# VHH binders against Phosphatase IMPL1, chloroplastic (IMPL1): the designs that were tried, part 2

Target 1, 311 residues: Phosphatase IMPL1, chloroplastic (IMPL1), of Arabidopsis thaliana (Mouse-ear cress) (q94f00)
Amino acid sequence: VLSEVSDQTRYPRIGAKTTGTISPAHLLEVVELAAKTGAEVVMEAVNKPRNITYKGLSDLVTDTDKASEAAILEVVKKNFSDHLILGEEGGIIGDSSSDYLWCIDPLDGTTNFAHGYPSFAVSVGVLYRGNPAAASVVEFVGGPMCWNTRTFSATAGGGALCNGQKIHVSKTDAVERALLITGFGYEHDDAWSTNMELFKEFTDVSRGVRRLGAAAVDMCHVALGIAESYWEYRLKPWDMAAGVLIVEEAGGAVTRMDGGKFSVFDRSVLVSNGVLHPKLLERIAPATENLKSKGIDFSLWFKPEDYHTEL
Below, E stands for the ipSAE of ESMFold2; O stands for the ipSAE of OpenDDE; V2 stands for 0.75 times the mean of E and O plus 0.25 times the DockQ between their complexes.

## First folded at step 1 (VHH)

Design a17 (framework vhh_3k1k_2)
Fold by ESMFold2-Fast, scan of step 1:
Structure a17 (fold): chain B 311 residues (1-311), chain A 123 residues (1-123)
Amino acid sequence: as target 1 above (311 residues)
Amino acid sequence: QVQLVESGGALVQPGGSLRLSCAASGFTFSSYAMRWYRQAPGKEREWVAGISGSGGSTSYEDSVKGRFTISRDDARNTVYLQMNSLKPEDTAVYYCAASPYDLYRRLGPYDYWGQGTQVTVSS
């Protein structure tokens, strides 16, 4: 049970209220070890040659992704053999009757990794009965000739850390002074067109909107207070599970893009510093409702069939 | 119902050794960081030692490093504090605490506390 009282947000908290028989501290030790172990695999690959054919570059990404995933899976299975794991390929590993679901992205921002652009991460989150319980993200910074990492972590109700130091979202209270982030999926449908219009509108009224290409990094930047908000349609559970907890535990707000209560199985996310959340929803929520009226599917996805949730 | 019960406190001569035990029940012991604190007469309660839920990490207050060793036996739901080369300054009530976070929250409130066991070091 959580002995430290954290400030409540205006929006419903998404973090698990309890982690059952496994303490948040124990889950944190394992998510941190898992993310660190995957990141060590990725770090070995950051300086491999990029002057190769299209086929050879794709092989480097695939090999690194698989090796990172294998390293993370080994850590999780060694510590919790009966837990359920959801990987980026939508593969389910382990016991579906488990209350604990690990959402793993062994290499978030693969296009950035392929080009050596310094915005990619290893992201590991664990849910308890559908709600984020513990998280770690290892962000890659610097780029060619100066690669380094910083580690983000959080537990439900325990606060958020970056390299062992407590972090908090920004106190920016006006969109006109905000730095915002978004991302785009590969389908050029009505959701893509709608988000391009949101990108244009928010670019006109804020300090700017970034499109960096790694969801876990983007959410961690909001938690760190160097950006005020991130939103995107059609992210998968492994894209979001760690980052949303880190944002919430840093004092931020997390909702669906229609303003509803978020789960990692939802198809939209809006994270912010909290104080700007209502102002952002004033524009984003109507746009998202219009997408629903056009038949865009926002039903839950990638939730394992037999996984029991208390959403 | 969560319970932490300390035992092993005694009167011991300077330079002597003593082993404290803390028996835990009512929670998943292996998932909690376990800590020892002490409180001497007229002083604030101070952190002495901690061990992570995995058992892989330990940490100690500077004045006890090299003299005290914290360990845990998850099969018996027990944490131990082996105290060697005891000094009169070690006289205190020793408290066991269980933390759901980590061993580094040494000044924060803890979820569960024991009732304490008295250690007296005097000639």
Scores: ipSAE 0.000, ipTM 0.134, lowest interface PAE 19.1, mean pLDDT 85

Design a2 (framework vhh_3k1k_2)
Fold by ESMFold2-Fast, scan of step 1:
Structure a2 (fold): chain B 311 residues (1-311), chain A 121 residues (1-121)
Amino acid sequence: as target 1 above (311 residues)
Amino acid sequence: QVQLVESGGALVQPGGSLRLSCAASGFTFSSYAMRWYRQAPGKEREWVAGISGSGGSTSYEDSVKGRFTISRDDARNTVYLQMNSLKPEDTAVYYCARGYSSGWYRPFDYWGQGTQVTVSS
């Protein structure tokens, strides 16, 4: 029932082995420009008055999300008119036969953005035949009176950068010394209840578990080495595509929460500093297998029908 | 206040057709994407179909593609799900939800009460 992963085994890489006819450097230039352009839209909105009534706040969030996405789409389409983009409602924009799929989250951490809490991001990833090829995440830091950004980027095989400097996951080798992160979906089903129990268990045995509310930020914090792991059920491709590559290129490990090989289209993710990965799976993998036995669906989702993958 | 009210759920024979409606109020309907989800007992809630605020793009879960069609009538603030060639595995409570441009589970998403569809002989 438990995962058979060992401390000595390197987990299978998720990053694309090649990027086809477009160089990794060129993909990186465009993902960085796209993420930066979206972040400029978000930055214009961070100091707008916060009306905390539901409708006024919802409108600010929705307008900012839409404007950020429009700005990002303009950059991608201008540079690669024939590429496929996974957008609104899993809708497909562009050529469905393209090997390149852009997964865009124009405002990750919308509740945090709404409240001015400094944990939200613009996340842009591009896949080549189903595998992450290049990524950029622009994290918003500081908060009211002192807003700034921190830029993360990676290419498959190229390593990970934060503000132009190489980054690496932590070397923490004991759960008792680890700072962990998780998140919770909207639906209060068996997966939600199971992850609440994991939250309780890991809070008791680690230095603490954070619930920060922005998946791309959470993964970038693992890549930066300031947290040891992040896991969550039911993230969508746009929540994960950039962050998982940044973690892997910083030397981290990425699997499903059952320990299996990860795809951006999977319904669970566990990222870590690598050395803790088997120790985390000892608790997480049995819980995830139990959910499968209860009928929770972990099949691939949001993969466009005509999109060619090498998964 | 945002309200979503589903209707049209019924008992239908395999191979039959059914149209679900979702009446929306309390927001500028034409500015928001709309979505359909379903949940069978003991299963997670799954996305079924989505339509953009402009109506220009639609998307479907693989198992319903070619059988279900999502549409909207902005003058009536209503989103529809036309279900054809119904199968027993389509049996579920169907939920209408208000969406955002890139995310399905945003903090401000609203759900309707749901409407029961049963496909059985």
Scores: ipSAE 0.000, ipTM 0.340, lowest interface PAE 11.3, mean pLDDT 86

Design a3 (framework vhh_3k1k_2; at its last look DockQ between E and O 0.02; V2 from the best seeds 0.00; counts 0 for: pae E 15.3 > 2, placed apart)
Fold by OpenDDE, look of step 2:
Parts: structure tokens; sequence; C-alpha cells
Structure a3 (fold): chain B 311 residues (1-311), chain A 122 residues (1-122)
């Protein structure tokens, strides 16, 4: 049982207060193994020749996604046969009566993967009653002819690790000194336009805004302290479950983009080093509220039916 | 105890102007972004305008852009809504809301005033 450190100066914690009947160490072990196993599949695929044809690349991506997810599922099922699983490719698998929900992105950053651009990852998170309990993200770094991996992991209340070493968010307290990250979905609607405006605004006042193309990677970079913030609309639970825990355990802050308490089932996320969070929200929150006023849906989504949550 | 008290609501002619005020107490005003909402009869409450804690950022609903201006006076713990070129469709109860960006995290719906009635009619 992890003691809840309630610091009124901190943003509400999103991590699970407890890992339930399973020890944090055991959960961490399995989540790391699962992510590693998926990453091995991706590593094999990343070294394969890329077909120039659109169809060929699409097939490679799809096959790799499916194979990675299958490998991850085998690990999870072998260790926890009764747990619920939410995978990007396979959907919902298991019994909704379980307190544990695994959120799996077997290949985050598929466009980058397809092009051999170094910013993609395998992301595995496990929720306890709707709150992240353990997480592992295997980031692919380097590029063609020099591929490598970097592994992030965290348990609720246990801190965040990169390659087994403790990591922390930056202490940067000025936006003008910050490197920020954002992402864009494929739908060019009002949310997309709003985020484009935010992108312009923050590009003007910060050291720069990166668009890397992999949510799990982006959040891990914030946790590592090499970026100060990341935000994006309409991410899915498997995109966020691992990364948000890693950021929080690295000392960062996680909220919705309107500043509200975050759930992995939300349609917006803002993570930061904590110090800059209020300043970022000064711009991001009103923009998000404007979207709400236009009728853009910000209700919870991809929450399995009958899955018990303490949100 | 957190209190928000709206004032300035009135009956005005189309094309007229009105300035709403919201006096805040019971919390560190400068730590909160302030927002205006409105609710017309038979409609849901909708966001109208917002201003950051520092006052450096403002945002508006599209229908009020260019007509309404939100501002704040931290020394007086007051947020204002200057409404120009009023239209009949602006008729509503206007509510002030506080949203914290610093310190304790509050949902946007945690602190509301009682509202002030604005009626635009010929």
Amino acid sequence: as target 1 above (311 residues)
Amino acid sequence: QVQLVESGGALVQPGGSLRLSCAASGFTFSSYAMRWYRQAPGKEREWVAGISGSGGSTSYEDSVKGRFTISRDDARNTVYLQMNSLKPEDTAVYYCAAYTYRGSWYEPYDYWGQGTQVTVSS
C-alpha cells in the first residue's frame, strides 16, 4: 500500500493509490517484460527494407503493430490471465470485472516507424480501478544503421526510471526558456485548428515547439527533463496510460487541457514539469473552453463497459 | 468561503452597451483565471469569455468576439465584462466563475456566482 503524499501545492495525483493485491514490484516486472517483448518485435521489423509503395509500407506497419501487440498480450496473459486488456489493435480482451486494465500501444508513432524516423515507442500501462499503477515505455532512438532503445518505467508512488536510473522533470520556470512538444491528429476540425493556434503562440514565446509524432515518447521526454511540456487532443487510453504515470512519478504535472483532473479516458491531456503548468494553462485552458462552447465533445471515451473505476 | 457576486445586469436596447462586474472574495484572486458564462432561457449554460490569472491571456466565444471584452482588477478582486453592440440573442443570466491555475486544483464548475440578468430588447 503506497502512502498518499497529499501536497496541496501539487496537482491532484492521477496514479493509483494502491496496486491492489498485486505487489508493485510484480506489476512493474511484468509491464517491463511485456514492453520489452513488444519492442523486440518492432526492432526486428525496423531493420527490414522499406517498400517504396504506399501499400507496402502500410502492410509493414500493420503487421508490425499486430505482431507486437500479440507478443505483449502473451506476456500479460501468461502472468495475469484474468486481467482486462485494451489494445489499440485487438480492442478489449478479458473480463470487465477485473480491477486491472492493461492499456497497450504496440507501436506509437507509426508514421515515424514507416519512414525510419527516430521517434516511436512501445507503450504498456496497467490501471488499477482506472488509475495508472505501473508503466513501461520502450523508446526507439538513433535511426537507420544505429537503432537503439531507451526504457522508461514507473510504479505509482515508486518514482520514474530510465534505463534503471531515476529521472526527474526539469526545473525550468520560464516559458521563454522551455522546449515544448505537441501533437496533431488526422482530423482537421476545430480542435486541430485550435491546437495549430496554440502551436503558433507557444512557438513565438518559447524556445520552440516540437511535433514529434509519438505521444508516449513525448511524455517520456518531459519525464526525462529534456522537454518542459506536452499537450494533445483526442489521444486514446493506450496512448496516454503509461506516459502520464511516468511524468507524474518524475515529479511532473498531468491535467486535462482545461486544467481539470485527468483520466486516461479523457480527450485531452497536458503534461509538464509542474512549475510551468499554470502558465501553460493560461493559454491552453481558455482555448479548450472555447472548443467546448462550440459543442466539441470532451466526454470520456474508450472506457470499457462495466469496468470499475475510482476516478 | 469563496464568494462571487455578479452585478451590472440590466435591460438595454439593441446596439447598447453594458458592463458587468464580479466581485470575488474568500480566495487568492490573482491565482485564478476568471470566466464568464451565460444561460439563456431553455438553453444550456455556455462559456462566453475567459481571462488568465495574470491577465495576459484572454479568450472569447466566437459569437461575442469583437463585441465583448473581459478584464480584471486584482487590486479590487474584480473581473469585468464589457459588452458592446448588444443583440437580443445576448439575453441571458450571466455567471462569473473562478478557475484555479495555481495551487489547489479546482474544476471550472467549483466556484460560481448567483448570476446577473441581462436583457436586450427593443
Scores: ipSAE 0.007, ipTM 0.290, lowest interface PAE 9.5, mean pLDDT 90
Fold by ESMFold2, look of step 2:
Structure a3 (fold): chain B 311 residues (1-311), chain A 122 residues (1-122)
Amino acid sequence: as target 1 above (311 residues)
Amino acid sequence: QVQLVESGGALVQPGGSLRLSCAASGFTFSSYAMRWYRQAPGKEREWVAGISGSGGSTSYEDSVKGRFTISRDDARNTVYLQMNSLKPEDTAVYYCAAYTYRGSWYEPYDYWGQGTQVTVSS
């Protein structure tokens, strides 16, 4: 038996097989416009003063988040009045019979935004029957006195772009030469503790592990080829839907942290340049299986009850 | 519609025990971390105890540590607060709250119950 054939399908693709009745170009146009429109709200807010009370800063973050969301929703509803929308608030708007579900994060990296630390984004993904079909992430870079943006985008089967230029994951083939990224949530539970140990171990064997604070940004950095991998437990669909498609369309690999086929409703994600994926899983998958043995729930979450999927 | 309903508040003597319950409906209970807060008259609401969505992590305000125990029963969509060695300082309206774990300045999934009165007095 020739084993070379099996190597061609090492990790199942997670993007949709089709964009349905809406062309890839049209869906991409709207997803980019939605993300850019939300980012205009955020850009206006980054120029506001931060030397204020904690309540004033918290209100700035909340107001910016809500205004960005409203701007994104207006674009989506104007173009697709019957599509389902799942936002950060966990609510569902639209026609329950729609095959299209928009997953929006109007401000990914709110702590970074509050501090003016240049790693936050607007993230908009649209699923077709449960699988990512089109995506855009507008990343904020530079920092105080130097704010700028760059726009990542992808359609299933159409490749990934940054500011209109085709991008591809890195070719790094050894962990000791890799720059890695992870994130931690606020709750210091068993998953958090396990990931702290993964963080420690990987800092010993790689060029370093970054904890940047914005999941969509982290995945776009993998897609751009400036980092080799990103993993995190317990992200929500709006944190992941856009970034995972962008990584896959840039030639990367996307799985759960146990190595299984990824869905945006899963509670773990590992993305990488592909070449390193098996080696990363050698450590990450057993750690994730250990969490399951302790009774940690990794079943799907935040999936709308009536939303039709092919999962 | 999200609903959190507390029960079990009562008048008890100092040193006594009380168990509060919070029944949840209208959301996927196992996805939410649960917290107990309390508010004495004229005071700000303060955090008392928390339990993760998995149930594997609990935390307590220093003044209740060792006396109060938070637990959850996901099959019944209920969170509990077992309160032992009660003191007059524990007198307050106790609120149940639900939130999703975020680690951010913004807490978009904060839901509150209506509260249950606990009075510790001889």
Scores: ipSAE 0.000, ipTM 0.185, lowest interface PAE 15.3, mean pLDDT 86
Fold by ESMFold2-Fast, scan of step 1:
Formats: C-alpha cells, structure tokens, sequence
Structure a3 (fold): chain B 311 residues (1-311), chain A 122 residues (1-122)
C-alpha cells in the first residue's frame, strides 16, 4: 500500500493514475480470473510425460503455451470484447483504438516447465493508455510430486497481494546483504556481454545473483521481499507488464537500467526494494549509457501501431 | 532428430537478390515461431527477422525493413528469407532458429541450423 518512496530515492511511478470507465476492482477481478484459468491449463500439463509423447517435449511446451493463451484470451474477450491484446512477434488481437492493452505471457519460463524445474508462471497484465493498471501472476512451486501455486496480484494504487495477503519489498539497505536476480537474452551482443560482467561484479559483492529464467517469477520474488533486485536487458512487454506493477505496489522501485522513467515498451528494466535502487544504479546506469555509445538501440519496441499512450 | 538445414547462400553483387531457405524436420513446424539471424565477420550474432507460428505476424531488424521478407510454407516445413537490394554490409553467415517459447527470452532458441554464407561484393 505504500504509494511513495522518500524524496532521496523517489522514482516516477509507472502505474496508471486512472483506469477510465472500468474500475481497478473490475480489472483486478478479470486479470485474476484470466491468470488462474491459464494456470489451470498449465497445471494439467506439469505431470505429462516429458520423454514419451508422439510429438516430443518441445511440442508439449508449445501445445501447453497455446492452450494456456487460448484459455486466457477467452476470459479477456468474454469480459472485454473490444480490448486490445499484444501477441507473438508484435501481433495485435482486437480493437487497436482501445485504451486497454492486455499483455499476456501464458507460460513464462518454458525451459523450466519443459524440465519440471519449479520456476515458471502465468503472467497477465492490463495497461490503461500505456500504464499498468492491474496484474496477476500465478507462480508454480514445489516441482514433481508436490506441485502447487502462489498467486500474486496488484492494482495501480491498491497495493500488492500474495495468496490474499499484503506483501512488501525487503528493507535490506546494503548490497553486501542482498540476494539479486538477473536474466540473459538470446542475442549475444554488447548488451549480453555487459550483463555478464554485471553478473560477475554483483556476484562478488552481494550474497549472490540468481538466474532463474522466468521474469514474472523474478519480479514477484522482489515484491515478496525474498530477493532485493532484478534487472535485464531486452525483455518484451508481456515479460514485464504484470511483474513491474506488483513490484511497485509492494513498495519497490521500477526504472530503466539507465535510471530513467520506465514503460513496458522499454528495452531494459531494473526493479528493486527501493532502498538499494540508487546503489544498484551507481554501476548499472554507467554500463547502460556505455552501451548506447556502442550503438545498442534502446528505443521503444512492440508498442502496437495506433495504441494511444500517455508515456 | 530435430534438424534445421539452411540453404541458398551465395556470392552476389550489390543491389542483387537472394532467397534463403530453412528446411525443418523432427518437430511440429506449424506450431513454432521461426527466426533468421546473421553473424558478420568479427561481429556478434544479430537477429534479422521473425515470423509467428501462425504466420500472421512478422518482425524485422530496422536495417533490413523494406528489403527483406520472411515467409513460411508449413506444408513443406520450410521458412524463407527473401533478400532484395543487397548491400556489402549484409555479408554474413545466416542462421535459422526455431523459437519454441512465447515470452521466454532467457534461453537461446531450442534449435539452430548450421548456417549458410551470404557474400555481397562486386
């Protein structure tokens, strides 16, 4: 429920200041139903044979992803038939004139899902005029023989919940006592090399850096207070839309990796417990600025053509 | 069992055209997004173009927009890259990749081909 950070560490809020004609409570109800419905599809698939299927393991992953997406889309379209949805490769589904954009990751951490490793999620976020308005993430925990879920949710200005209980970021105030998280993209360019160096440097000065492979889970762990920060270059809107709102509403800070104001269409994200944010930026921001000087493109991406934003 | 086999690479003159093909086997091709990458001499591998599993959405790196077109033929399990108005800076080994995941950008693609060499010079 903390809606502001101290003046010394305050960063621009990214959550929508209004949700227009649809109340935050109504958006929350539908985003939770959508994420839960997708997660039920994924849960049915967690114990399917991984090595004895006609189609193979990769087909199980893509079939589960598509079935989860179809289930989520049905919930969204049934409740809001005229809303816009951002799909694969920047494809858009629905009315491009809508102020509401649904960013859906029907199976975040698909490599983990494929191996039965307990770090994957269903992530559903809805934006109002480009700003996160409501979010839900259903995290899969336990693993083989003991699968369970943990449900995260938030509305802009409404605080963050985990399994119906209010959550808050940690109060850890030193990097030396922090558990940090990062991830790596598929393109092995200067951004990838730079983040490998950040991984090495932060591993040496913190309690450790994790690379779990599911952005929504990573951000929810920051919101829950079991990790202090997560950063990554080149995440897509569907990777970030839900998790960034959950972090912000849990009292955390969200910026670009250069310290600038974040939008889900930006190519870098740094989330933290707020207190550590300036300390993390001391190293991360110069590294990100250096990447700009090397010609790495940080312009907005995957914003649907004709989608109205207040960014 | 999964294989991606690129073909069509050649030496072409500036302004020329070339079509690359990637033949896929060992997986349900129509369910997968497909992408083309390239690696120029002395540079890291970069993304060039992508096409959704449905074929309804395509994406391109800015330097190739309007010159390159990605397409797919699901009946033949093949993805294509039509390259027009080729420039010397397009010289690279071109790789085909099958993207099995929506929203999972932490891992390299499941399947990569061996690559096909494109050289643009006079």
Amino acid sequence: as target 1 above (311 residues)
Amino acid sequence: QVQLVESGGALVQPGGSLRLSCAASGFTFSSYAMRWYRQAPGKEREWVAGISGSGGSTSYEDSVKGRFTISRDDARNTVYLQMNSLKPEDTAVYYCAAYTYRGSWYEPYDYWGQGTQVTVSS
Scores: ipSAE 0.026, ipTM 0.500, lowest interface PAE 6.8, mean pLDDT 86
ESMFold2 (binder alone), look of step 2: mean pLDDT 81; pTM 0.821

Design a4 (framework vhh_3k1k_2; at its last look DockQ between E and O 0.01; V2 from the best seeds 0.00; counts 0 for: pae E 20.3 > 2, placed apart)
Fold by ESMFold2-Fast, scan of step 1:
Structure a4 (fold): chain B 311 residues (1-311), chain A 121 residues (1-121)
Amino acid sequence: as target 1 above (311 residues)
Amino acid sequence: QVQLVESGGALVQPGGSLRLSCAASGFTFSSYAMRWYRQAPGKEREWVAGISGSGGSTSYEDSVKGRFTISRDDARNTVYLQMNSLKPEDTAVYYCATTYRKGSTLYYEYWGQGTQVTVSS
């Protein structure tokens, strides 16, 4: 449809309706501390020389990612020793009987970090029974000679903040005036080719499409209102858990790229300012359905065995 | 904590068969590709076989094609290497491994402790 305004209630909310026995405020305190602690590790590394190993790895990148993860894990375990944790390597720590699942990306945008390009973040989200409950993203800005950070946070039903100030998605109501963002995986398959065509088509009809290279940053930019939408195929739970809640709590919409109800374990995400969501889906949803027809797998992934969800 | 534990290594006669198992824990096993490697004394560790996370794709080093079969049981978080028509040159410590690739350049490798296979009369 060609409606200029979307009612955000048209799309199912993804945030947890309750957080059980742990208050949203308590989850927020710990998620912010965890992300901040990881970001302190990353900040210590931003000006260090980068060396490539014989396998094409940067020792600084791998060391920084692992040290940031260890710092985040220590904060979470110290505060909630019985919670389940899913790290960016797919490592699972804790008891799968827990209703709380922490999704941690200790360094989102590793290629950008490797080059000193100022688009990377530490991202920490916590789910309650499969639904985002609280989130924090620490974004690195400035770049060489002027590194700084800004902190995004949200709780389900509590709104979204950037450096302690309330944020809201943009009011832009036409694709022709929109700044859009997408990303691409390392595999060059049918999903990659399809998204390259979407990139081309949307570049022609919008003010431009950016490819910045850090999913959590991209979603936070939509929440902040400096971009109207972000979409990508085959992001993992740790890429999305925090950013999707921050977008929704800033007044945005979150769905799969076929327009269906999103879960953190889905293989596609479309976030927007809400009002543009139906217009974006007019192009994106048919392309995504065509990929399913070609046999691209969109089943849930990276959900820990026996983790109970209300999806 | 990610853990990979190999088992099934033994002394076997040339022409014999052996099945290796690798029990995995601490990660979402069904979402990750699994690989087998081997290392003979005085040699570099070499890749033997691989299986995709979905199990839909398998690949093998040329010297083992037709003799070795990699498979997985996601319900049991286990990857297997069925070895048939074993030769003395298959003697090595066998390792299972998994790799997570993040972005374009970051790789994390997890390795088991290895299981010894000896092919000799």
Scores: ipSAE 0.273, ipTM 0.637, lowest interface PAE 4.5, mean pLDDT 89
Fold by ESMFold2, look of step 2:
Structure a4 (fold): chain B 311 residues (1-311), chain A 121 residues (1-121)
Amino acid sequence: as target 1 above (311 residues)
Amino acid sequence: QVQLVESGGALVQPGGSLRLSCAASGFTFSSYAMRWYRQAPGKEREWVAGISGSGGSTSYEDSVKGRFTISRDDARNTVYLQMNSLKPEDTAVYYCATTYRKGSTLYYEYWGQGTQVTVSS
């Protein structure tokens, strides 16, 4: 609390310095519309009758992902025909000379969606020269027979909002009072094993550690102040681009899990309320350095080859 | 007061063996994982080996697997690094380390002063 007043001074900002030639208000309008339009597709899908057949659920997930992505792409292309787009389902589209790169996750938390577990989202972020400029996440809440949404948004320098109201990270300054979140990939390798040990250790010292299953949701919960931190290895740009800006604009801190300056193209992220960031890194950073010394590379993945960045 | 003291570093010919020791005091040794790191001149410090607080899990940096063995003696509050088939590239100052939790702080990182290992003919 005392020496931890400004988390921005301790950790460089990751958001873009400007939104370029497109105003913050215009970018925000399109980002929100894109995320909302994708979320309408997902909402229609969750209200359909479910079938126990695994093959039918797999098709529903695949169809929903692609339809959500298509709806999001239509909004982006209608407003910005030459922007570069990186989507989970459709790959890379657009003009490689554009300073703007859209990172789209049309359905974050697909396992949760398939089961009807209420922790999944549509996540849309836009980068300006490699740095997040605007973001929106539409989170699904409630669950079967009670589905609803709430919308998170941010622009670089403009603060973070939930349903149009300003939000801020928590002020919790002790790990023993913190609610933490992490996630795990399906590969049971050294990174997975390392994070299992981190999970165990933090469960011993915090109020609890959640494994919720949707990265964008996890980061929005930190931004909302209902959880204090989230970390995960091996994420993709579309998993992180929106959530990290929303956390930063809510007053939080964003780094790699080794404590270094975060890029959306990195494959590790630690977000927090800022106050706890150094305390979390005391354990997380050495564990991450050990993985790097084993040859596991956490940097510059999935960056489009010709996309110009300041990284 | 937490203290870690390494010993056993020496000048050794290639192919030789050494056993490093790290004596720990000022905390409940058996509850905490212990690690060995090394730092060659002009290089960054790098992790070498680790052992869990229970002693049931060990891990090694790839270049030392099969040559180095980490172990612990909780009755003597000591962690060991048995180094066999030593190579010139193993030349470094070797440090033991632990992450210690105290009070309302999450953790502290504690290091020994280091012990010099030199492998040359």
Scores: ipSAE 0.000, ipTM 0.109, lowest interface PAE 20.3, mean pLDDT 85
Fold by OpenDDE, look of step 2:
Structure a4 (fold): chain B 311 residues (1-311), chain A 121 residues (1-121)
Amino acid sequence: as target 1 above (311 residues)
Amino acid sequence: QVQLVESGGALVQPGGSLRLSCAASGFTFSSYAMRWYRQAPGKEREWVAGISGSGGSTSYEDSVKGRFTISRDDARNTVYLQMNSLKPEDTAVYYCATTYRKGSTLYYEYWGQGTQVTVSS
């Protein structure tokens, strides 16, 4: 398992140095199974009629989120009963003395799901002492009448796969030839405004900036090489844990938006194909630093208090 | 059948150099990352170095950084560990390893039989 700085990269690797006492193969097997099991729940729900009422849609989303997470938890607990879990819906479950922390987003892109719009996913990552060790993202593709999935997976040092095939980030070395991706939270504060400005600027100088609405999907698209970068403020660990490993193992770069070393507990993330990373930071880092200067909080968050990390 | 066969282990003096090889067979070599581990007497097996399937990423244990270099030759289905400035503390059995995906959902970790590296004056 690999987490050290690559001789060929400018940025520290974020992946775990080791998977501890559990083999990488076993971790990967279970993380894949967990994500798949959650995705099966989502697949059953995606074809259900949508109630036109607000409450009906909300219920469908909530029920699907909860059911997916429950299914994922069953798989994790069956295989690793003593591991710690951080789920979007269920919160922290288990003993914080564990070196392993599962970060689970049972349905990333709930708005897209609710509308039957493609680009949502099940995202499962597992950390070893705070560093991503294994990951799986099941992306839903197509749309009504033609739903399908593709599965991304990675282990630290094991490379990144899509549907069992090795994938790599693009080699695009010019921003003007790049397709970029970003996301926005629901709070319209200074961070939101700053990112809106970044969105505008990069829209002007690139081939375009997509706003897809699912962080795990966005990162996987970078890993797949069909986009060159993704950045967003204030994502949660379950949003990022899987995707950042997949990007890194696909040969990409992962940092905070200020260019610093990334942790899944950070409040900003920038992923790219590596080549463009410095150029992107020329704009993104100053903007982020400006937010810091205004007192916007960029401290670690959602880290379990007693969870041991080697960050 | 997946097979990994290590070679190159020897007795060397401190400060010496050694190059280990691991010949792989039974799978699409270029699709998988390769790792080196070592196990000293009375100690647990520890990760030493890794290289991605593409060869674009390499990582090392802190104690071997700057001294060891992992590389791969996909045409020969071989991964290498160049070890320079060897220390007595590097004495161990060195193992080559990979995680192989069999089918759509099954993963296995494969190891070689190991090769003995002894650093002694």
Scores: ipSAE 0.000, ipTM 0.224, lowest interface PAE 12.8, mean pLDDT 91
ESMFold2 (binder alone), look of step 2: mean pLDDT 82; pTM 0.828

